VHH binders against Gliding motility regulatory protein (frzE). Designs and how they scored, part 15

Target 1, 240 residues: Gliding motility regulatory protein (frzE), of Myxococcus xanthus (p18769r270to509)
Amino acid sequence: DISNEVREQLDRVESDLHMLRDDAFRFVRRNDDGINTLHGNLAKMADHVAEARLVPLSTVFDAFPRAVREMSRTQGKEVDLVIENADIGVDRSMLGDVRDALVHLLRNSVDHGVESPDTRQQLGKPLNGRIRIRVRVDGDMLHIEVEDDGRGIDPERLRQAAISKRLINAVQAAALSEREAIELIFRPGFSTRDQVSELSGRGVGMDVVKRKVETLGGSVGVSSRIGRGSTITLRLPQSL
Short names: E, the ipSAE of ESMFold2; O, the ipSAE of OpenDDE; V2, 0.75 times the mean of E and O plus 0.25 times the DockQ between their complexes.

## First folded at step 6 (VHH; framework vhh_4orz_3)

Design q04 (from p01 with Y104L; at its last look DockQ between E and O 0.07; V2 from the best seeds 0.00; counts 0 for: pae O 6.0 > 2, placed apart)
Fold by ESMFold2, look of step 6:
Structure q04 (fold): chain B 240 residues (1-240), chain A 120 residues (1-120)
Amino acid sequence: as target 1 above (240 residues)
Amino acid sequence: EVQLVESGGGLVQAGGSLRLFCAASGFTFSDYYMAWLRQAPGKRREWVALITSGGSTDYADSVKDRFTISRDNAKNTVSLQMNSLKPEDTAIYFCAAEPDLYGLSEWDYWGQGTQVTVSS
């Protein structure tokens, strides 16, 4: 029965081939699963590394009340500083630039935003001006708002300044909305590009703040109401 | 037509004093911060002293306690009293005006400058 023996061997070979084919398909599928798992794990590791680099803004903000007090004394004003959510972090590499930008915002609010105590009394405002820094995170973006309760930004003074500097003509100035006129504070050509202004911290225009924030991949916004105050909003990536 | 005209510069020996004056016209002087800046040969212009529209003052560290800025809003003038002068104070000194306007910090108006030379 040599005929029966051959058939049995062929049956075994066929069975082995089916198992090998099944094993090969499983191997290919598991290889793809493994690569997808590795990509997922690498993404998680990148997120953990980015979070580990974050430093609380309180590290920088803790010096601000004293700085505002000194700025106010120099200007003969009284200004209170309120800081919210300073425990939120930012990439360590951005910390110095964030500090520098905020110092300029605080100085602008003290120097040109908050009125003298005599003026505030005449306006029925508290004698102490107030600056509020509020921090929040929206997705990957850090939002820092610096708000004062000062005189606000006068769009007509900005339109007239732009005309006198020959950046726009009277027709163009009249066509600007109130919001567009206020945003002129960021326009190139309104502020000196002299490094002396940057070094002194006085006379620094908002275009300098905007450029600093934009090199970090962020943006700057403004809102204001005459007599009520102004808010500058910085948007920055929380990590690089 | 806006004008800022500086005067009072000159040659002085180290340890001496000079008083600079700046006469302003053509704008509402009381609405402006006034300042003195200086530029030494081959150097960038640097800030020296500031006086606000309300009379508050601030100074660069290099001149603090030696220089005094003052203003007279009735006469539209700013002055800079410079005492204990050093050779490194040698520069052209400029009077400048910056509007008291939120968010837009620019020295809108500049004078032609006055030379101060301090010999050793």
Scores: ipSAE 0.154, ipTM 0.519, lowest interface PAE 4.0, mean pLDDT 83
Fold by OpenDDE, look of step 6:
Structure q04 (fold): chain B 240 residues (1-240), chain A 120 residues (1-120)
Amino acid sequence: as target 1 above (240 residues)
Amino acid sequence: EVQLVESGGGLVQAGGSLRLFCAASGFTFSDYYMAWLRQAPGKRREWVALITSGGSTDYADSVKDRFTISRDNAKNTVSLQMNSLKPEDTAIYFCAAEPDLYGLSEWDYWGQGTQVTVSS
């Protein structure tokens, strides 16, 4: 596969760049006059290699509309998926993990975020739910936001749930700020389902998403408002 | 149409027992967590007992070892056996359902509640 060959070539180039860097440092110690030029060239080479490793996120996003439709259909929901800036690149080595994380987030939004059509009608919301994926580059970091217009997160309910799951006691729960209470979703054991949904194959909770993102050198955040919806933000390095 | 219908409430003397029932319809019952909550006059609604889709159970400290939650997926019912009842257990008891406990707002489905009164 031409793609695999290109990947191997890129890996070789990266290895060569590391060697060149080492040689360059040795050279610079010996030759002051060429230091700026060599550093400049090495930086440019590094940038080129980093750029060559980037693939459009659309590679991942292309499957999402169908997936969201299918997930929604089985629950009697209609959910619109809006994707912004799908052309932004991500390191190819992260694609699999990013895909998995996003699929999990989408599933959560469909399953638990977006209300039923009947509920939405009662609330005066559009019958169709909406999930928005927003991609942004901020410096060397990639920000991916998954926003739903669903029911949002109730911090008090999370405190109660955490107590029920024996993750924290009542005193600890009461001491949590609203933000801290919302962040309970990332604690191990909180989002664990007894039944592995046939569709997810893996009882993947938000704690797993957090771990995956952190392993990639990133972070995960949550913002939510009751009745308005939730936003999960993945912050990842654009290049590894 | 989703429905949760509670039954089994009533007046009982302290130390007595009651068994509450909740009949569910209109959703895939086996995929949902089921819970009992209660609301006493002038108090906030509080969680009492939970049973997961897998059958794991948990209880509020105030009812632990006295109450037992169970479910029958074949009948789409959840039950709450209440033993050694106390006056402080007096409340309206609600049956609730949720796909899981992600804490996204309130329980998806609620019953109308059943009154439990424990006399001293």
Scores: ipSAE 0.022, ipTM 0.275, lowest interface PAE 6.0, mean pLDDT 83
ESMFold2 (binder alone), look of step 6: mean pLDDT 82; pTM 0.823

Design q05 (from p01 with A97K P99V L101Y Y102W Y104S S105E E106G W107Y; at its last look DockQ between E and O 0.35; V2 from the best seeds 0.00; counts 0 for: pae O 4.8 > 2)
Fold by ESMFold2, look of step 6:
Structure q05 (fold): chain B 240 residues (1-240), chain A 120 residues (1-120)
Amino acid sequence: as target 1 above (240 residues)
Amino acid sequence: EVQLVESGGGLVQAGGSLRLFCAASGFTFSDYYMAWLRQAPGKRREWVALITSGGSTDYADSVKDRFTISRDNAKNTVSLQMNSLKPEDTAIYFCAKEVDYWGSEGYDYWGQGTQVTVSS
């Protein structure tokens, strides 16, 4: 027995319940959309922060032409420095280590790579030696190549130096390939005699350079041809 | 054949002065950086001072402003003027030459050194 008034009230309650359900679903969807938008914006912000942490390599490379000019003049050599793509950025925290590594590479190229002008003339080379720094990005890795057009790295001279420093014996030296002999420059103790390992100064060895680069998650490579020159390649993550 | 011969060492009272000399031969002296190293009893050898081929100098903190390195390219000599000597400066002092091969900014030495003894 149910009256028309009660049935009408039930119909209104049912309608209200449907509306509340629909409102609830719309609220949840809008809230979820807002959360997704916020997550997307936070992801973009994180990317922008990472990019803002990158500093152009030019901030440290700009001092290199003067440094090479000074090194060259004191050694009686003529050396041109060419720098390519210094606008590429790297994490600020790595700049000091990159600068220090490259200064060592430049000094070795000037001091031991590039020949004197007289020698270059005798060899039919341009009188001015050339050092080129090239930067490129491959994925998330920076590649910094330091190339000179000098005498190259003589693997036999390095074998003999390693023997005289007692880092290896003659049998071990003879067993090294040319590439392995060139890599002796990275051996601990190669650049400094044991008696001066505590020496404070500007002349840390290439083993320290390699270790610093590897600590940053990178690697160091060397390629050389006698008479043609040498290339040192630093691979580093662009950001940490 | 590279030869480096040190001289000028001796016994001196604290606060005194000595001048060390290094005679170099067997290489083009003016082309290379030169350095003084020292080794105290029971200690590892350490660098003291360096002078570039162009005449610029650098010093270990322990001797800064007391020691002066100089070179004479005409005579192929390197000198170390040591002033205000302290007992901790007691050591055998060695003359060293910049290496001539790729991969190193180090120094090689050949002589027996010259003894410096500073008495308290």
Scores: ipSAE 0.128, ipTM 0.464, lowest interface PAE 3.8, mean pLDDT 82
Fold by OpenDDE, look of step 6:
Structure q05 (fold): chain B 240 residues (1-240), chain A 120 residues (1-120)
Amino acid sequence: as target 1 above (240 residues)
Amino acid sequence: EVQLVESGGGLVQAGGSLRLFCAASGFTFSDYYMAWLRQAPGKRREWVALITSGGSTDYADSVKDRFTISRDNAKNTVSLQMNSLKPEDTAIYFCAKEVDYWGSEGYDYWGQGTQVTVSS
């Protein structure tokens, strides 16, 4: 895969740059007169490497239509995937994590968000569900939105679910605002298949997505309306 | 009231097969994901298999290609076909109702369980 080769090349270049830096420092310690020029050149090289590390998100998105079709088909659902601004670049080092996060979000939208065709018909919705991925750059941050037109999130249902999962008691649940209730999806233990799911390696919940995004220096948000759908927003640094 | 009743457990030799059943009541069965969990002595309860309302399935790596989860929405039942059983599969197996709601994974109800013992 050309992408993997490029990745390896970039990694090598980065490694070489570090070695050169070290050698340069050694050289400069021996030769004070060349220090400023060498440092300047190394800084420029670092910048070039950083720029070269940007990879289009399309490298990730290209697999998504098939994945969504497959996920939907097994559930008797039809879901259309729309992707906007796929050519925006992301740091290569983040690409895998971003892919995993987005796959999780797409799965949630297909599994839990988009209703069955029968239900959608009863609700007067189009038979086919729709998921939209929107990418934009805002300053130095990359924004990736995953929006579905499914059932949306009911804050009251989440309160009840959290109580049932023993994450909070009834008093605490009642004290939550609608926003806070919706954000329960990010609490550890809420979006996991089991308390031990982390041990099984497959218990990826929204809490894991949040933690991963935060580790990358980003943030995650959610907005939802009952009956209209939900939007998850990933905010990530465009460059590291 | 939600009720889940497991059956079909027993003693089996390594390499053998068992089929577990779960009868569900007290909720709209077809609207919820169902799962099988298991708990071995001295170990934490672990996820085994999941089946969505629409019939999609997922399995723990340890049971993949050996176990098959299925459901009958008309009868409100979930089954687990266990083939090529190993001693490591010895546990109490639980039928569980998984929350079928956006952003909410996990289980809110499970039964009393059925004992599965695999002898070497």
Scores: ipSAE 0.020, ipTM 0.391, lowest interface PAE 4.8, mean pLDDT 83
ESMFold2 (binder alone), look of step 6: mean pLDDT 81; pTM 0.816

Design q06 (from p01 with T52Y; at its last look DockQ between E and O 0.30; V2 from the best seeds 0.00; counts 0 for: pae O 7.8 > 2)
Fold by OpenDDE, look of step 6:
Structure q06 (fold): chain B 240 residues (1-240), chain A 120 residues (1-120)
Amino acid sequence: as target 1 above (240 residues)
Amino acid sequence: EVQLVESGGGLVQAGGSLRLFCAASGFTFSDYYMAWLRQAPGKRREWVALIYSGGSTDYADSVKDRFTISRDNAKNTVSLQMNSLKPEDTAIYFCAAEPDLYGYSEWDYWGQGTQVTVSS
């Protein structure tokens, strides 16, 4: 008698548990679809917001031809500026920093990269220097390259300069690869001259540019060949 | 017009001393690091000494402790004191200028050079 009652109670409990399980699964499934839809919508919204924040880089680049001409003129140089893909968008919040960085890079190319006309003539190069700004989007990242056809960077000279500036010792300098030696330009204290951007009025060095870009979640790279020129690459998020 | 004019070269006996001078004009001297390079007959031009805009110096191993580079920004001059000269130091010595920034391989400005001859 007690056995039958206990069995009945167990059967009821089992049935109730089964119903609860089914209800829970239904709830999760219904909400899963809703959550997925919501997530999808939120993602779309985020994309739209990101797109709305994009401003064409041309807003920055428009002033560059004149700036480069002026920079070049004062040094007795003539430098052609070529800009590719200026219509690519960048987050509005980054525009100022990007502008400052690029102006610094342009100035470096004009001041230090591009040789004098006489030197270029001796080297068999076109009299006019060339700076090329290339913009591309790679996934969610914006790549901005500033390339000059100037004298390039000598890694051995940088090693020596770094030793002289007491940034590294001779043993450390010798241990650097060519790439690492070139990257010394980004070390704090390497640049002895703060270049004041005529456009921003701020003195910036390559170390500052690197820091600024990194703060934005990006990276900076350099490639250079002696006699052929240098390329600085800014990798930045297209949207913050 | 940019000009670099070297002077002070000449004939000297081994163990002797010379002081080279370079007078610069036509550019903002203080913004540039200055260098002395030399070219011996049949050899490539090589750097000898550098002085940065801030006054720090660097020397080729071959001349270290024998040569001293200095600059006077007020006079737009750079000097190379050469002591304990050796026949191997015989070359045309050039003054060169470059913006003090990234150690580019080429020089913006060159002088005509001054001959240094060290006899044995």
Scores: ipSAE 0.030, ipTM 0.464, lowest interface PAE 3.7, mean pLDDT 83
Fold by ESMFold2, look of step 7:
Structure q06 (fold): chain B 240 residues (1-240), chain A 120 residues (1-120)
Amino acid sequence: as target 1 above (240 residues)
Amino acid sequence: EVQLVESGGGLVQAGGSLRLFCAASGFTFSDYYMAWLRQAPGKRREWVALIYSGGSTDYADSVKDRFTISRDNAKNTVSLQMNSLKPEDTAIYFCAAEPDLYGYSEWDYWGQGTQVTVSS
């Protein structure tokens, strides 16, 4: 049966083809394992290099207590600054931007947050206001919170300021939640000054702080309670 | 609508005194920082004196001990007492207002200015 011989050869060829296919898949899979191992090792190396480039935040934070005292004296206020976890590091390339952002936050807390000693006495608050900077790391993200125990941020005053600047109309302002109104401080155009002018020591707008933080790959948030104070949270990658 | 109206400018001889006034309307005066700024011919505008919403004051070095800023929250006025005037003080003087508001840093309101001329 010549036809039986042909069928037998076809069976052998089919078997050989299946075996070759399986060998090829095993070869590709083994090389894929090696590439994955190499990629994993390169990722570990990148992590070690990034970690070695970290510089403690105390490098720039140590000047803040003096700065807050000077800001407070100008305003006739008494403010204590508490700094927690400044030993945590960030990429050296970010130090200047972090310093600048925090100076603006401290300025806002002293200028607009913390009440005068007479007002604090009448409200039953400690005579000295408090600003607290807290740093923590969550994964690869750095969280810096600047909290004051001042008067908080009044959402109605922010609505009115935004209407006066023609950023929103009265209908739009009324539609904002309290949370949304407080976030107007970050809105582009809310404060148009983005450089220190002849009036030295006046901060730039809070939208500039947000822009700087976002350029670094981070975000800015705000939380506030009238009469209780405000917290600004910066979220930044620890390494670029 | 918001208005800041300066007055009290004029011609005065060196060593003399002049008091400027700024009348404010259209906003909650006690919630604002108030300032005087000036612009001399050919120069950029510069701040002169600042009075915070709480009443504390600050002055440019060039006018410290000669000028006194004050505010009357009941009358919505700011004044600038200028003593021992020098020819270098010749300028248009502007009243300006900035809200005492978290996250806000801008002179929102300006007056039209009042001329002060100090002759030798």
Scores: ipSAE 0.301, ipTM 0.623, lowest interface PAE 3.1, mean pLDDT 85
ESMFold2, look of step 6: ipSAE 0.257; ipTM 0.525
ESMFold2 (binder alone), look of step 6: mean pLDDT 83; pTM 0.831
ESMFold2 (binder alone), look of step 7: mean pLDDT 83; pTM 0.834
OpenDDE, look of step 7: ipSAE 0.009; ipTM 0.278

## First folded at step 7 (VHH; framework vhh_4orz_3)

Design r01 (from q02 with S56Y; at its last look DockQ between E and O 0.22; V2 from the best seeds 0.00; counts 0 for: pae O 5.9 > 2, grease 26.6 > 24.2, SAP .688 > .668, placed apart)
Fold by ESMFold2, look of step 7:
Structure r01 (fold): chain B 240 residues (1-240), chain A 120 residues (1-120)
Amino acid sequence: as target 1 above (240 residues)
Amino acid sequence: EVQLVESGGGLVQAGGSLRLFCAASGFTFSDYYMAWLRQAPGKRREWVALITSGGYTDYADSVKDRFTISRDNAKNTVSLQMNSLKPEDTAIYFCAAEPDLWGYSEWDYWGQGTQVTVSS
């Protein structure tokens, strides 16, 4: 039936097909390696761009001492502002939102946190109130703490305000812990003023600060001790 | 029950003066910032003057040096002395109160308003 010539031709075809299969496999493997290398290099380039985009917080914070002096003057208060670690950088795209959030915090601390000089003297506190901004980095998260040495945040007054706005009833208010009551300052609907320039030109609610920080992928915390002061902590990704 | 009751409005000629009063009850007056705001026909309500719980005052640029806000914590009243009145000052004037409270920014209490009309 089959001659040696035909058999030899079939053997050559089979050998060529095996070689072609092996070449195709190597081609696919090389392309996969190249794609992985490109992906790695693109990730490294993205990291370098992100680092180059970091701008020191001092570019925003340097205006704050003047702003606090103006806020204090209009309130008849004496307030010192101390800023620590403003050389730490943040993504340039976040600077405006960070500035706006911190202005709101400073406004609240001057307006409602720090007591008048006469009251501070009666309480045995330094005549000048103090607001401190401290920045640190924890992993990929930026922490900005704004601390005042004022009267602190009274949870009972916050419960009463929430009842009067019909956000909660008296039973619900009584069930809140002190921490839960203090966090009412972040509750949607607790304050309705969104801008400093409207109605009175004075402070805005903390829900504005919370919304801005959460839009940036961060979170806001509060701690307070009545009579001793309050600390608001902003946690933000250092880069978007 | 919280009440803010304005009085003292009326009709006055341009260049004249008028004094508004606001009587407050139902809350600890000395713990509140007090303000006057106004709303002219067809316009948004705008702030006019503020007096803090500690007695310090601030004014909108449009009324600065013409209007004076004051408070009497013993009588639970706030007043607004308006001098050199202009037709542009025509509005309903509202008394408002905001607690001196960290993290809270809302005029919780409002009066019914008193009409001020300044004729040319």
Scores: ipSAE 0.403, ipTM 0.667, lowest interface PAE 2.1, mean pLDDT 85
Fold by OpenDDE, look of step 7:
Structure r01 (fold): chain B 240 residues (1-240), chain A 120 residues (1-120)
Amino acid sequence: as target 1 above (240 residues)
Amino acid sequence: EVQLVESGGGLVQAGGSLRLFCAASGFTFSDYYMAWLRQAPGKRREWVALITSGGYTDYADSVKDRFTISRDNAKNTVSLQMNSLKPEDTAIYFCAAEPDLWGYSEWDYWGQGTQVTVSS
C-alpha cells in the first residue's frame, strides 16, 4: 500500500529530524564554551585582519605634492601643499577610492578654489595658493580635511544657481541657511559638469564624491567662506 | 563688456579637420571653465568639450579621441581641434564660460556660435 509506505517514510524522516535536532543541541551544549571561544577568537581575528589591512595614508600622499605642482603649473598657479598626520592608516580596500576622492578634491582646490595669480594679486592675497590636508582619527572614524585659501563658495550664488537649475524654488532657497546653501554642491544635478557629464556618462562632481564616500560608510562635509577658502571633510571608517 | 567670439567654422569633408577658436574678453579668463557646445538643426544643444581653469579636459563620448580642447590663458582663448569629422558633427558650435566655482554654476557667458558643416 503506497499510503503505508509514504507514512513510513515520513515517520523515518521525522525521526531523523528529531535525532538531528537532538544532536545539534548536544553539540551546542557540549561545545558552548568552545563556540564562545571560537566566536571570541574569530572576533579577535577579524580585528587583527582589519588592523593588518591598514595602510598609511602617506602611501597616497607621497604623490600629491607632484600632482598639485603639475595641476598648478598648467594653470600658471603656484600652490603650496601642506600635509598633516600622513601616517594614519586607512583600510587597504578603501585606499584607491580615498585616493581618487582626494585627487578630486585637490583638483577642485587647484582649479576652482585657488584664484589665478593676477586675481590673487588684485585681492591682496599671496600669489601662491595653499592647500592643507589634515588627517585625524575620531573613534573608529577617519577624518580627512582638504582646505584651500582660495575664493571660497558664495552661498547666494549657489541659491541662485539651484533656482535656475530648478532644483529648488525661490522660497526654498531663501529658507536655506548659509551652510545648507553651500551644501547644495552635493545635490545631484547641481554641478554643471555633472549635468554635462550625464550627457557624456562621465559625471565627476561633488555629488559623485559624496556618493562614493557614502558607499564606503562615510560622509562628506563642506565649510567655506567667501574670499577665505573652502574646506572639504571626508569622514570614513578606519576599518571595514 | 563680456564677449566670447567664435571663429574657425566652415565647410569640410568627412574625415577632415577644423580648428575652432574662441576669444574671450571682459572677465578674468583664467578663473573660468571654458566649454564648447553644439546645436544641430532640430536638436538640443549638447555639450562637446570642457576645460577647467586648471587645464583638465573632458569630452562627450561622441567626440572623444577626435576632438581636443585647449586654452591659452595668456591670450584669453580656447580652441577646439576637431579631427576625423563626421556629417553628424554638423552643428553650430558655441563657446561658453563658467566661473570656476567648483563647477557649480551655469554657463554665464555664451558666444554667438560658428557654423560647422561636414559633408559626406
Scores: ipSAE 0.021, ipTM 0.326, lowest interface PAE 5.9, mean pLDDT 83
ESMFold2 (binder alone), look of step 7: mean pLDDT 84; pTM 0.845

